VH-VL binders against DNA topoisomerase 1 (topA). Designs and how they scored, part 15

Target 1, 137 residues: DNA topoisomerase 1 (topA), of Thermoplasma acidophilum (q9hm08r4to140)
Amino acid sequence: FRIIIAEKADAGRRIAYFLSGGQVKSHRAKGTSYLEFEYNGSKTYLIPLSGHIVEADFESGYSDWNKIDLSDLIDARIVKNIKNKVAYQTLQAFRGKVEEIVIATDYDREGELIGVEALDIIKEGKEEIRRAKFSAL
Key: E = the ipSAE of ESMFold2; O = the ipSAE of OpenDDE; V2 = 0.75 times the mean of E and O plus 0.25 times the DockQ between their complexes.

## First folded at step 6 (VH-VL; framework fv_disitamab)

Design e1 (from b5 with light chain D28G; at its last look DockQ between E and O 0.03; V2 from the best seeds 0.00; counts 0 for: pae E 10.4 > 2, placed apart)
Fold by OpenDDE, look of step 6:
Structure e1 (fold): chain C 137 residues (1-137), chain A 119 residues (1-119), chain B 105 residues (1-105)
Amino acid sequence: as target 1 above (137 residues)
Amino acid sequence: EVQLVQSGAEVKKPGATVKISCKVSGYTFTDYYIHWVQQAPGKGLEWMGRVDPESGETYYNQKFKDKATITADKSTDTAYMELSSLRSEDTAVYFCAREPWLRGYFDYWGQGTLVTVSS
Amino acid sequence: DIQMTQSPSSVSASVGDRVTITCKASQGISSWVAWYQQKPGKAPKLLIYAASSLQSGVPSRFSGSGSGTDFTLTISSLQPEDFATYYCQQSDSYTFGGGTKVEIK
């Protein structure tokens, strides 16, 4: 099936409604809501996010920027912490079943970053990846 | 180590009801679906239904909708399946199996429970 | 409901042989297929998920492929421990194939 990643719930609903012609199923599983509809003859799930899924941080000892020389941060190990556990788990759950991934996050710097985060989590093998812009919605 | 341990074999008369259990260990019970699968003697596997241990939400194969009732007890990490109005055709080995959330496959299985229905 | 037609129902093979099992969905599925191995008196064991992903601990001689309606499990070189019954299963509504018994020739 296909998944569409949206950045916000409202945007996600609009996308689902538009693409489905109004026939959308709403689901809730493990605390996460997602939408199901048919698009282009294929089952499609829309997963709305709520901002960043992961947060980049430095190893212990480098987290307090007020006490560390910025030059030392250049060599510090960057770690990724899960910021949104629900979103992370949702994407993980869909991993391995997806044929096509559509990143429909906002076309700005933050949206791009969030899209990449989502992609890094859900991508497993030979999924087709697309970047979509829904500016008319 | 992930384990699913099922209750022992059952022998029942036609019309009776049986309830078999599947106790899990080695992981968080509520993070995975528990499914039940029927296998008649010498036959293939047939999916019966599932339960979400967290919410209690169930999903059934239409064929077994009126035959099986699937439940879960979070306090004991145990899933159950009750089979009602037993017939000879219900004689089979029944497996419980774990599904990672929304993965659609079963990575761990119980050892199976034989239910024999005979007059 | 989506039906999975598995073929052949049985196959006789020798150690070292290449064995291919096929499952055909009654309609195009947008979900994946899993493959299981079952030995007599035992529970099924997951071999392949998401059509082609090998489960941890499963020998590399097992492989899966396919999309749409046609899916295949391949054992590149049959080993003595591989004589068993194999099942496909579609991951949308959990339908199993009819099974394929791999027997010693």
Scores: ipSAE 0.016, ipTM 0.658, lowest interface PAE 6.7, mean pLDDT 89
Fold by ESMFold2, look of step 6:
Formats: structure tokens, sequence, C-alpha cells
Structure e1 (fold): chain C 137 residues (1-137), chain A 119 residues (1-119), chain B 105 residues (1-105)
């Protein structure tokens, strides 16, 4: 089946409605929603993302600037932290089940980064990957 | 046929509580949001909040977050709205309505429930 | 909050007249507007969604147009059953306009 990664819920609704001709079924996972429809004979799921899924951070114990010696900070290791756990878990639930992934986030620096973040979570390497722009719908 | 059937009219004293029901039929209850809308006498429509019947998660208009509590019971296909600390300004007709997921419009409505608060 | 300013507040019209009702958003909302009809003592009824899409079972004399901030509901030939109050609604925050009462001249 196909997965479409959209940026923001309203953009995702517009894309799903446009592609399906209005036949869209909604699903929910712990307060995050995704949409199901058919497009060109393939079952398609659309997952809207409302911002970044991960962010840079320090290891546990280095995040509280008030409690650490500043000289110790230069040795701290930077790690990626899950900023949006629900979005992360939703994408992981589809991992290994997808034939095609479409990145439909905005064509700007932030949208490109969000798309890459989503791919890193869901991709196993066997999928066909496309980048699509849905403007002026 | 999709139907939303609300409980009957209520007369309450100031300070009381009321719980209005909205029983649905003709579709899968957990596939659609249920909203509540207020219409005071001589006024227009005002959105109050919604519930996702599948998860029980709610989202409220800030004006009503301390007044209304919205719930859903998926074993009976019924949504509820409880109004607390009733005042005369809460006298209104209250409607439940169904939203197709993420569409932002209400395609089916209940018949409305008149709540009258008199001192 | 996005304000929805609806005008006029009332219209006096005859059967067969063309009636137009406008709704203006305080900021751009693309095509995310719905229109409802409400008769006295009844629940609202959806007429138009997504600014211009006609709901199933709604007569073709109703039409919607607009995008961005300015939206219009048109009744091409008013019928006796069309005397009612009409509301626009912004679909993202569910904000309603103030309503337009269409009454007999």
Amino acid sequence: as target 1 above (137 residues)
Amino acid sequence: EVQLVQSGAEVKKPGATVKISCKVSGYTFTDYYIHWVQQAPGKGLEWMGRVDPESGETYYNQKFKDKATITADKSTDTAYMELSSLRSEDTAVYFCAREPWLRGYFDYWGQGTLVTVSS
Amino acid sequence: DIQMTQSPSSVSASVGDRVTITCKASQGISSWVAWYQQKPGKAPKLLIYAASSLQSGVPSRFSGSGSGTDFTLTISSLQPEDFATYYCQQSDSYTFGGGTKVEIK
C-alpha cells in the first residue's frame, strides 16, 4: 500500500480529499489521526505531521542548565530526542508494511527536514520513495 | 439513515447541573466526531466542543471549557454533554452534530434540547 | 480566533427573487467555509461545504463561491421553503457567522 506524509492536518485533509474524490475514512492512534482512501487502484494512507518529530538534545542529566557546571557541557554528547512521541509511534506502526512512500511536506527547508525525519522512522529500504508538491489545491 | 436523537427539554434552577444525551444510529459511532453547539434565545450558533467517540479525547471552545463536560459511551452509541453551575445565561437550545473526520463541517444534527434555567 | 462577518443581517425578498449572502473572514482561510440553513424550531441543515460543493439532496438553486476571505451563498430563485436563517461557518475553528434572516417581503 502507499503512505503519504503531509505537513499539517489541513493540508493533509485537502490532499486526501483531492486524490480520493471525497471517499476518505479516518483512523486514530492515541490522539493522532491518519486518513485511508483508494487512489489509482492502491490503498493509500495519509499521515499528517504537525511539526518536527525529533530534535537535538543532550544526554539525560545535561538538559538542566541550572544544575550543571558549564565546563562539563563541552564534553556532553548530543543526541536526537523524540519531540512528538505520538507521531513517532504512528510512523513506526507502518514500518515494514509499505510499498510506496510519498513525501508531501512543504517545499521549504523546514518541510524538507520534516520529510527526512519521517523517512528515517518508517523506511526499511525496499520502498519506492517519491517527493510530491500539492500547491494551489 | 443517519440519526442523532437528543434527550428531552429540561427546566433547572440556578446552580444545578444537567446532562444531555445524543444517541446515534445508522452509522459507525466511532468513525465520526460529535460536536455540541449552543443557540441562546435570539442569538446565533456557537460551537462548544467535540469528542472523538473512539478514544474519548475532547477539544473545547475556551469560552465553555469550565462549563461543559463532553463524553462518549461507545457501548451505547451515545454522546453526552454535562453543564455545571447553571445560570440564567445558560438558557439555550443545545444541538449535537456529526463531523466527518477533519472536514470541519457538520453533515447531520440532532433535533436540539432546550435547557431553561429560571430562578 | 478568526472572525466571520456575515452580511446582510436580514433580507426581505419575494418568491422567485435572486438572493445573495456574503461572509468575510478576518484572515485568509482558503476554501474552508460551510453554509447552513435553519428554520424556526429546527436544527441547522448543511447546504454547501468547502465553499462551493453542494451537499447531497440540496436543490441546485443553492450555490456557493469564494476563496481566501470573501465568500458568497446564492439562491438563484427563492422558493417558499427557503425563508429561513442562513449561517456561514469557518471549518477549522468551527466559528459561525452572525446569520442572515431571509424573510417574506
Scores: ipSAE 0.009, ipTM 0.543, lowest interface PAE 10.4, mean pLDDT 81
ESMFold2 (binder alone), look of step 6: mean pLDDT 91; pTM 0.944

Design e2 (from b5 with heavy chain R103Q; at its last look DockQ between E and O 0.03; V2 from the best seeds 0.00; counts 0 for: pae E 9.4 > 2, placed apart)
Fold by OpenDDE, look of step 6:
Structure e2 (fold): chain C 137 residues (1-137), chain A 119 residues (1-119), chain B 105 residues (1-105)
Amino acid sequence: as target 1 above (137 residues)
Amino acid sequence: EVQLVQSGAEVKKPGATVKISCKVSGYTFTDYYIHWVQQAPGKGLEWMGRVDPESGETYYNQKFKDKATITADKSTDTAYMELSSLRSEDTAVYFCAREPWLQGYFDYWGQGTLVTVSS
Amino acid sequence: DIQMTQSPSSVSASVGDRVTITCKASQDISSWVAWYQQKPGKAPKLLIYAASSLQSGVPSRFSGSGSGTDFTLTISSLQPEDFATYYCQQSDSYTFGGGTKVEIK
């Protein structure tokens, strides 16, 4: 099956409706949220995000930049915190099961970063990865 | 059975504030959006805004962004809408309604709450 | 914002008649339209979603069609209980049409 990653919930909804012709199932339960529909003869799941899934932060003791020497920050350990738990869990649930991943986040720097975050979570094997633009939606 | 039960009718003076409730039952509160819809006497339906009970995130009709404040209480499975600075034009029946997540339609509705604003 | 223009505002019909209500969107919204029935003093009732999907429990005499900008609700054979006001609604920003009152002739 196919996974489509959207940057925003409403945008995701529009994408799903557009691609499916209106036949979309909503799945929101047990910490997961995604849409299901058929597109181009194959089952498709759309996972809408709400911005960044994870946020980068420094390890404990380095979060206050006003009190930390810049040289120390360079050597500080970067930790990733889950910002969007539902999105993270949803992506995790599909990990290893996906044949095609379509990144449909915005075509800007932020969208690219969010797309990469999603890929890092969901990608496991030799999934086909595509970058899609839905500017008309 | 899915039910949305709203609080009773309200009579308020101009300038006052009113808060109406919508208590849901028969389903998982956080799995669906709750919307509010205004219907002035003898008029049509007008969408006001929504709340995601899970996250608390709200989305408003621009027309009502300064009029309505929508909230949700997960502990009581209740959504609320507060209307501030009430005017005679705010006299209407207000409905809460459920939206299956990202479906864009309302499958279940509250019975409506009449808010009357008069001097 | 997407506008929904509903027509007619009212229609007089008899039991057994075919009734057609139209809703026009200001832009292409695919099949993203729902239809509701409202009777006096009652909450709206969902009839159709996704332009043509019949809500569970709704009689088959109700049908929806359309895609893009033009949408139609059809009652194939009007029944006594169908005299009411009907609303279309676009699902993108939840805008309702102006409503159509179906009255007895």
Scores: ipSAE 0.458, ipTM 0.831, lowest interface PAE 1.0, mean pLDDT 91
Fold by ESMFold2, look of step 6:
Structure e2 (fold): chain C 137 residues (1-137), chain A 119 residues (1-119), chain B 105 residues (1-105)
Amino acid sequence: as target 1 above (137 residues)
Amino acid sequence: EVQLVQSGAEVKKPGATVKISCKVSGYTFTDYYIHWVQQAPGKGLEWMGRVDPESGETYYNQKFKDKATITADKSTDTAYMELSSLRSEDTAVYFCAREPWLQGYFDYWGQGTLVTVSS
Amino acid sequence: DIQMTQSPSSVSASVGDRVTITCKASQDISSWVAWYQQKPGKAPKLLIYAASSLQSGVPSRFSGSGSGTDFTLTISSLQPEDFATYYCQQSDSYTFGGGTKVEIK
């Protein structure tokens, strides 16, 4: 099936309504929401994101730049801190189950980063990946 | 409108048990974790544990694991907390609260239930 | 276990004052902090989540900031209805700070 990643719940609802012709099922599960509809003969889920899912950082012992020698940073591990645990776990539940992933976040730097964050969580490498713009919504 | 409505105040003797209810309305009960929080007289808030109303899975603060039993009844949209072997230091207001899926904060709270343990 | 140290324990302020309440975590908790208001005899009310996100229906005079270990709740212009006790909470372990009682002169 197809997953559409949208930025903001309101934009996501408008995209789903437009693509389905108004035949959309809403789902809520433990504080997450997503939309289900049929588009071009394929079951489609739209997952709206309200902001960043993760933040990049060094391990906690390396976060005080004033006291860390630069050579120690060469060995530091870069980690992802989960900012939105619900969004992260919702996307993980779809990992490996999708045929096509559509990134429909805003066409700006933040929207692109949010889209990449979602892809890193859900993609296993066999999916068709598309970038879509819905600027009229 | 989201509401969490708790059972009324209780007065108990040492050694007794009490079962506090938390009935929810205005949302799908199984979509949100239900937590319990203790507030002793004149003191701050202390987290006790949670239940997943869908699965019945619980997770407890180690301090309360032998004191509290948290359950959920999907047929009545009601969570419960039972306190056993009551002692005077268990006198407190007990709140239920709703957590959005793994967000770690409580967006709606019950009104609180005063449990008084006296000889 | 993560400790949340809240300061001050109380503050006395006038209507219109800017009030700042701080919370310090014993280790880096990123932005996983919530703030609550509790009036006497009432349940706590969520004000701020994820360190800086304002809960729906909360007046804009409330704001949160911070990341890592140091977090603040700010009331930009104290109102009479803001007399209450305020708590920070670490969202991963549900640990609460000790509370800050705001008394209006």
Scores: ipSAE 0.007, ipTM 0.540, lowest interface PAE 9.4, mean pLDDT 81
ESMFold2 (binder alone), look of step 6: mean pLDDT 93; pTM 0.950

Design e3 (from b5 with light chain Y94W; at its last look DockQ between E and O 0.04; V2 from the best seeds 0.00; counts 0 for: pae O 6.0 > 2, placed apart)
Fold by OpenDDE, look of step 6:
Structure e3 (fold): chain C 137 residues (1-137), chain A 119 residues (1-119), chain B 105 residues (1-105)
Amino acid sequence: as target 1 above (137 residues)
Amino acid sequence: EVQLVQSGAEVKKPGATVKISCKVSGYTFTDYYIHWVQQAPGKGLEWMGRVDPESGETYYNQKFKDKATITADKSTDTAYMELSSLRSEDTAVYFCAREPWLRGYFDYWGQGTLVTVSS
Amino acid sequence: DIQMTQSPSSVSASVGDRVTITCKASQDISSWVAWYQQKPGKAPKLLIYAASSLQSGVPSRFSGSGSGTDFTLTISSLQPEDFATYYCQQSDSWTFGGGTKVEIK
């Protein structure tokens, strides 16, 4: 099946409605709502996000930027902290099951970052990856 | 330890209704789906339906949509399946099984409940 | 509905033998396949998920492979405790294969 990652719930609904011709199933599971519909002959799930899923931080000892030399930060280990646990778990739940991943986050820098975060979580094998511009839908 | 414990064997007459239970332990009941699977004597496995214990949302195999009613009770960590209008063809072992959220497979199973329908 | 055609329906083998069971999906399901082992009077036991991922606690002699429509379960060296019936299952809509009974030769 296919998953579409949207940045916001409303955007997700619009995408689902448009692609499905109005035939959309709404689901709620484990704190996350997602949509199911058929698109182009294939089952499609739309997962709306709510901002960043993860945040970058530095390893212990490098959190106080006022006391750290910038040169030291270059060599510091970056730690990814889960900012949105529900979103993270949702994407993980689809990992390994997806044939096609469509990143339909906003077509700006923020959207790109969120899209990459989502992709990093959900991608496991040789899924087909597509980038969709929401405004074009 | 994760466990799914089902109610005991049932013997019913045609036309009757039976409700079997699946009590879970060793994990958070609402974090996983509970499915029901039919296995007729000497036959293979057939998926019947599932319930989301958290929301109560259910999905059914079309074959069983008018036969089975699946529910969950969060207060007792127990899932149920009611079979109505029983026929001899409903004679089978019924399994409950746990699905990690949206994983599509069943990692833990109940021991099965034999339902026998005979005149 | 997605159909899973499992073959063979039965196989006779000896301890130490390599056993291969196949499932064919009626449509491309990527890696959405799980494999189960069932012994008489017992519930199925998960062996493999996501076509090739070994469930925790399952011996390494079990392996799964495949993608798309063709999937295989392999027992590299059959052990006495491996005589059982095996089922494939597609993880999209939970259709099971017909089963394969592995019997002692």
Scores: ipSAE 0.019, ipTM 0.664, lowest interface PAE 6.0, mean pLDDT 89
Fold by ESMFold2, look of step 6:
Structure e3 (fold): chain C 137 residues (1-137), chain A 119 residues (1-119), chain B 105 residues (1-105)
Amino acid sequence: as target 1 above (137 residues)
Amino acid sequence: EVQLVQSGAEVKKPGATVKISCKVSGYTFTDYYIHWVQQAPGKGLEWMGRVDPESGETYYNQKFKDKATITADKSTDTAYMELSSLRSEDTAVYFCAREPWLRGYFDYWGQGTLVTVSS
Amino acid sequence: DIQMTQSPSSVSASVGDRVTITCKASQDISSWVAWYQQKPGKAPKLLIYAASSLQSGVPSRFSGSGSGTDFTLTISSLQPEDFATYYCQQSDSWTFGGGTKVEIK
C-alpha cells in the first residue's frame, strides 16, 4: 500500500479528498492519526503532520543553559526527543509495512526537513520514495 | 451511544459575557473536533469555529473571531464557547457539533443552548 | 469565501411526493458537501455526507448527488416526518446554504 505524508492537517485532508473523490475514512485513536482511502486501485494512507516530529537536545542534565558551565558542554551528548508523539506513533505503526512513501510536505527548507524526519521514522529501506507537490489545493 | 449535552438557556443583558458548555459522552473526546454553530431566531445555520480537543488548536470564522472564544477541557470531556460583549443580535440558539477528525461534516449535535440578550 | 446558494427557499409538498433541493457552490468544491435535516426546536441531523454517502440510520428515500458546483438532495417519496428545513453545508470551511423549508401542501 501507499503512504502520503503531508505537513499540515488541513492540507492532508484536501489531498486525501482530492485523490479519493471524497471517500475517505479517518482514524484518530490511541495516539495515532491518519486518513485511509483508495487511489488508483491501491489502498492509500495519509499521515498529516503538524510541524517537526523530533528535535535535537542534550542529554538530561545538560539541557538547561542557565545552570551549566560552558566547559561541561564538551562532554554533552546530543539526543533526539519526540516533539510530536501522535505523528511519531502513527509513523511507527506503519514502519516496514509500506511499498511506496510519498512526501507531500511544503517545498521549502522546513517542509524538506519534516519529510526527512518522517522518512527516518517510517522507512526500512525497501520502499519506493517519491516527492510530490499538490498545487492548487 | 454518542451524546453532546449543552448547558441550559441563558438570559443576559447587553455587554455581558456567557459561557456555554458542551459535555460529550459515548466516545473518546480527543478523537473528534468540536464545532460551534449559531442559529438566530427564524434564521439559518452559521458556523462559528472549532477546537481540536487533543491539541487545543482553534480555528474561527472571521465574523466571530472577536466575539467567541472556544476551548476544550480534556479532564471533563467538555468543550466551551464564551461569547463576550453581548448584543441583541447575539440572541440565538448555539449548537455544538462533532466532526469525525478531518471529515468535514457534523455527525452528532448538541441539543442547542438559547442565549437571549435583552435590555 | 465559498458561498452556498440553496434553492428553493421553500417547497409545498404532499406525502408521497418526490422533492428535489439544490445547492450551488460559488466555486468547485469537488464532493465536499453534507446535507442536514432540522425540525423546529431541534438540532440538525446529518443525512448525507461527501455529496452522496448516506449516513447510518437515515432512510434510503434520501439521496444526494452532484460534484463540482451543483448538488442535489432528493427525497423520493416524502413522509410525514420529512416536513422540516434542509441545509447543505460545504465541508471544507463549513459554510451553510440558506435552507429549504419543506412544508405541508
Scores: ipSAE 0.321, ipTM 0.756, lowest interface PAE 3.4, mean pLDDT 86
ESMFold2 (binder alone), look of step 6: mean pLDDT 93; pTM 0.951

Design e4 (from b5 with heavy chain Y33W; at its last look DockQ between E and O 0.08; V2 from the best seeds 0.00; counts 0 for: pae E 10.2 > 2, placed apart)
Fold by OpenDDE, look of step 6:
Parts: sequence; structure tokens; C-alpha cells
Structure e4 (fold): chain C 137 residues (1-137), chain A 119 residues (1-119), chain B 105 residues (1-105)
Amino acid sequence: as target 1 above (137 residues)
Amino acid sequence: EVQLVQSGAEVKKPGATVKISCKVSGYTFTDYWIHWVQQAPGKGLEWMGRVDPESGETYYNQKFKDKATITADKSTDTAYMELSSLRSEDTAVYFCAREPWLRGYFDYWGQGTLVTVSS
Amino acid sequence: DIQMTQSPSSVSASVGDRVTITCKASQDISSWVAWYQQKPGKAPKLLIYAASSLQSGVPSRFSGSGSGTDFTLTISSLQPEDFATYYCQQSDSYTFGGGTKVEIK
């Protein structure tokens, strides 16, 4: 099956309806949120994000920029915190099961970053990765 | 059976604040969005805003952004809408309605709450 | 903001008549349209979603069509219980049409 990752819920909804012609199922329960529909003869799941899934932070004690020397920050370990738990869990639920991943986040720096975050979570093997732009939606 | 039950009619003076409730039953509260819709007497429907009961996230019609505050209480399966600085133009029936997540339509509605604002 | 222009504002019809209500969107909204029926003193009732999908429990005499900017609700054979006000709604930003009151002739 195919996974489409959208940057925002509204965008995701628009994409799903556009591709499906309106035949969409909603799945929202126990930390999973995605849309299901048929597209191009294959089962497709649309996972709408709400911005960044994860946020980068420094190790405990290094997050306060006012109290730490820059030189110390350079050596500080970067940790990733989950910002969007539902999105994270949803992506993880599909990990290893996806044949095609379509990154449909915005074509800007922020969208690229969000796309990469999503890929880092969901990608496991040699899934087909596609970058799609839905500017008309 | 899915039900949305709203609080009773309200009569308020101009400048007052009113908070109406929408208690849901028959389904998982957090799986659906709750919307509020205004209908002035003899007029059409106007969308006001929504709340995601799970996250508490809200989205408003710009027209009502400063008028309405929408909240949800997961512990009681109840959505709320507070209307501030009431004026005569706010006299209307207000409906809560359920949206299947990201479907863009309202499949179940509350019975409506009449709010009357008069001096 | 997406505007929904609904027409006519009212229509007089008889039982058995074919009734057609139209909504025009200010921009292309694909199939993002729902239709509701509202009777006096009652909440709206969902009839059609995604432009043409019939809500469960709704009689088959109701149908929706359209895509892009032009959408239509059709009642193939008006029944006594169908006299009401009907609203279209675009699903992108939840704008309602102005409504169409179907009255008995």
C-alpha cells in the first residue's frame, strides 16, 4: 500500500478527497490518525501532520542558552523529543509495511524538514520514496 | 446511539457572557471534532468554529474569533462554547455538531441552544 | 474565504415533483460539498456528503451531483416530509449556502 504524508490536516484532507473523489475513510483511535482511500488501484493511507513531529533539543542542562557558554553547546548532545505523539505513533504503526511513501509536505524549507522527520520514522527498508507537490489544492 | 445534548436556553443582557454546553454520548468523544454553528432567527447557518476534543486544538471562523471561545472536557465528554460581550446581534440558536475526523461534514447535531440578548 | 451561492432561495413544489437546488462555489472545491435538511425548530440533518454520497438512512430520492464549482441537490419525487429548508456546505472551510426553502405549492 501507499502512504502519503501531508504537512497539515487541512492539506491532508484536501489531498485525500482530491485523489479519492470523495471516498475516504477516517481512522482515529488510540493514538492513530489517518485517512484511507483507494488511489490508482492501490490502498492509500494519508497521514496528516501538524507541523514538526520531533524537535531538537540539547541534553538536560544545556537547554538554557542564558546559562551556558557557546563552547559548551557545541559539544552538547542533540536529542530528539517527540512533539507530535499521534503523528509519531501513526507513522510508526505503518513502518515496515509500506511499499510506497509519498512526501507531500510543503515545498519549502520547513516542509522539507518535516518530510525528513516523517521519513526517518516510517522508513525501514527499500520503500519507494516519492516527493509530490499538491499546489493546486 | 450517538447523541449531542446541549444546555438549555439562555437570556442575557448586553455585555454579558454565556457559556453553553454540548454533551456527547454513544461514541468516543475524542475521535470526532465538535463544531459550533450559529443560526440567527429566520436566517441561515453560519459556521463558528471547531475543537479537537483530543488535543484541545481550536479553529475559528474569523468572524467569531473574538466572540466565541470553544473548549472541550474529555472527562465529561462535553464541548463548550463561551460567547462574550453579548449584543443583540448574537441572539440566535447555536448548534453543536459532530464531524468525522477530516471529513468536512456534520453527521450528528445537538438540538440547539437559543441565546437571547435583550436589554 | 470560499463563498457558496445557493439557488433558488425558495421554491414552491407539489408532492411528486422533481426539485433541484444548486450551489455554486467561488472557487474549485472538487467534491467538498455536503447537503443538509432542516425543519423548523430542529437541527439540520445530513443528507449528502462528498457531493454525491448519500448519508445512511437517507431516502434514495435524494441525490447529489457536481464537482468543481457547481453542485446540485435533487429530490426526484418530493414527499410530504421533504418540505423544509436545505443548505449546502463546503467542506474546506465549512461555509454554508444561503439555504433553499422548499414550500408546498
Scores: ipSAE 0.417, ipTM 0.824, lowest interface PAE 1.1, mean pLDDT 91
Fold by ESMFold2, look of step 6:
Structure e4 (fold): chain C 137 residues (1-137), chain A 119 residues (1-119), chain B 105 residues (1-105)
Amino acid sequence: as target 1 above (137 residues)
Amino acid sequence: EVQLVQSGAEVKKPGATVKISCKVSGYTFTDYWIHWVQQAPGKGLEWMGRVDPESGETYYNQKFKDKATITADKSTDTAYMELSSLRSEDTAVYFCAREPWLRGYFDYWGQGTLVTVSS
Amino acid sequence: DIQMTQSPSSVSASVGDRVTITCKASQDISSWVAWYQQKPGKAPKLLIYAASSLQSGVPSRFSGSGSGTDFTLTISSLQPEDFATYYCQQSDSYTFGGGTKVEIK
């Protein structure tokens, strides 16, 4: 099946309705939030993201900018903190089960970063990955 | 501009019922959960429960499930909380609050409604 | 059911002081903590979400840190408008800490 990553709930709902002809099943139980529909004969899930899923941080001992040589930060270990737990868990549940991943976030820096965050959680390396723009929104 | 506007203060006798309203504007009411929070005089915040305005599904803090009934009216963009069998211990300010889509925190709050229970 | 233990219950401080407020979860909650400021007679105001993310419009002197069970709100240089009560909140079950009143020394 296919996963579509959208940046905003409203945009995601519009994309899902556009692609399905209005036949969309919502999954909002137990803190999960995604849409299910058929598109081109394939079951499709759309996961709308409302902001970043993770955030970067540095390993302990690199947090005091006043005392650290800035050149050393290139070598510092970067630690990812989960910022949106529901989105993370939802994407993780689909990991490795998807034939095609479509990134339909906004075509700007924030949308690109959100898409990359989602890919890092869901992909295992065999999926077809596509970047799409839905100008009807 | 997102706004949550609550009904005015209430003075009630023990045993009475009160229904507090929370009317929203500036966003699509059915897209986000509405929560209720109690603050007794001089005390901290305590989460009471929430409603999903789209489905009407509710979820309660166990402490309040026999005291509070939370509802949503999609036609008026208004959430409600009814408190039954009021006691003096129910004297508090009650807030409604909005949770951004599945984020677990409250970004907009109503102004609060003081409910005073005295005889 | 996750409990949030907030300390101290009050802090006496002067303008310009660095103020640190701690919140401890009864079990690992990753980074799912929010912090609120409340002034008397007013609704709470969101300051920090996801442990360290600053809400839009909140002054940069506020910062949050922590992961797992131990979380901290820091006011780097206390201002007169910062005298208020502060609450942490666990984002999964919406449990609030007991609050920390920051008052003039």
Scores: ipSAE 0.008, ipTM 0.533, lowest interface PAE 10.2, mean pLDDT 80
ESMFold2 (binder alone), look of step 6: mean pLDDT 93; pTM 0.948

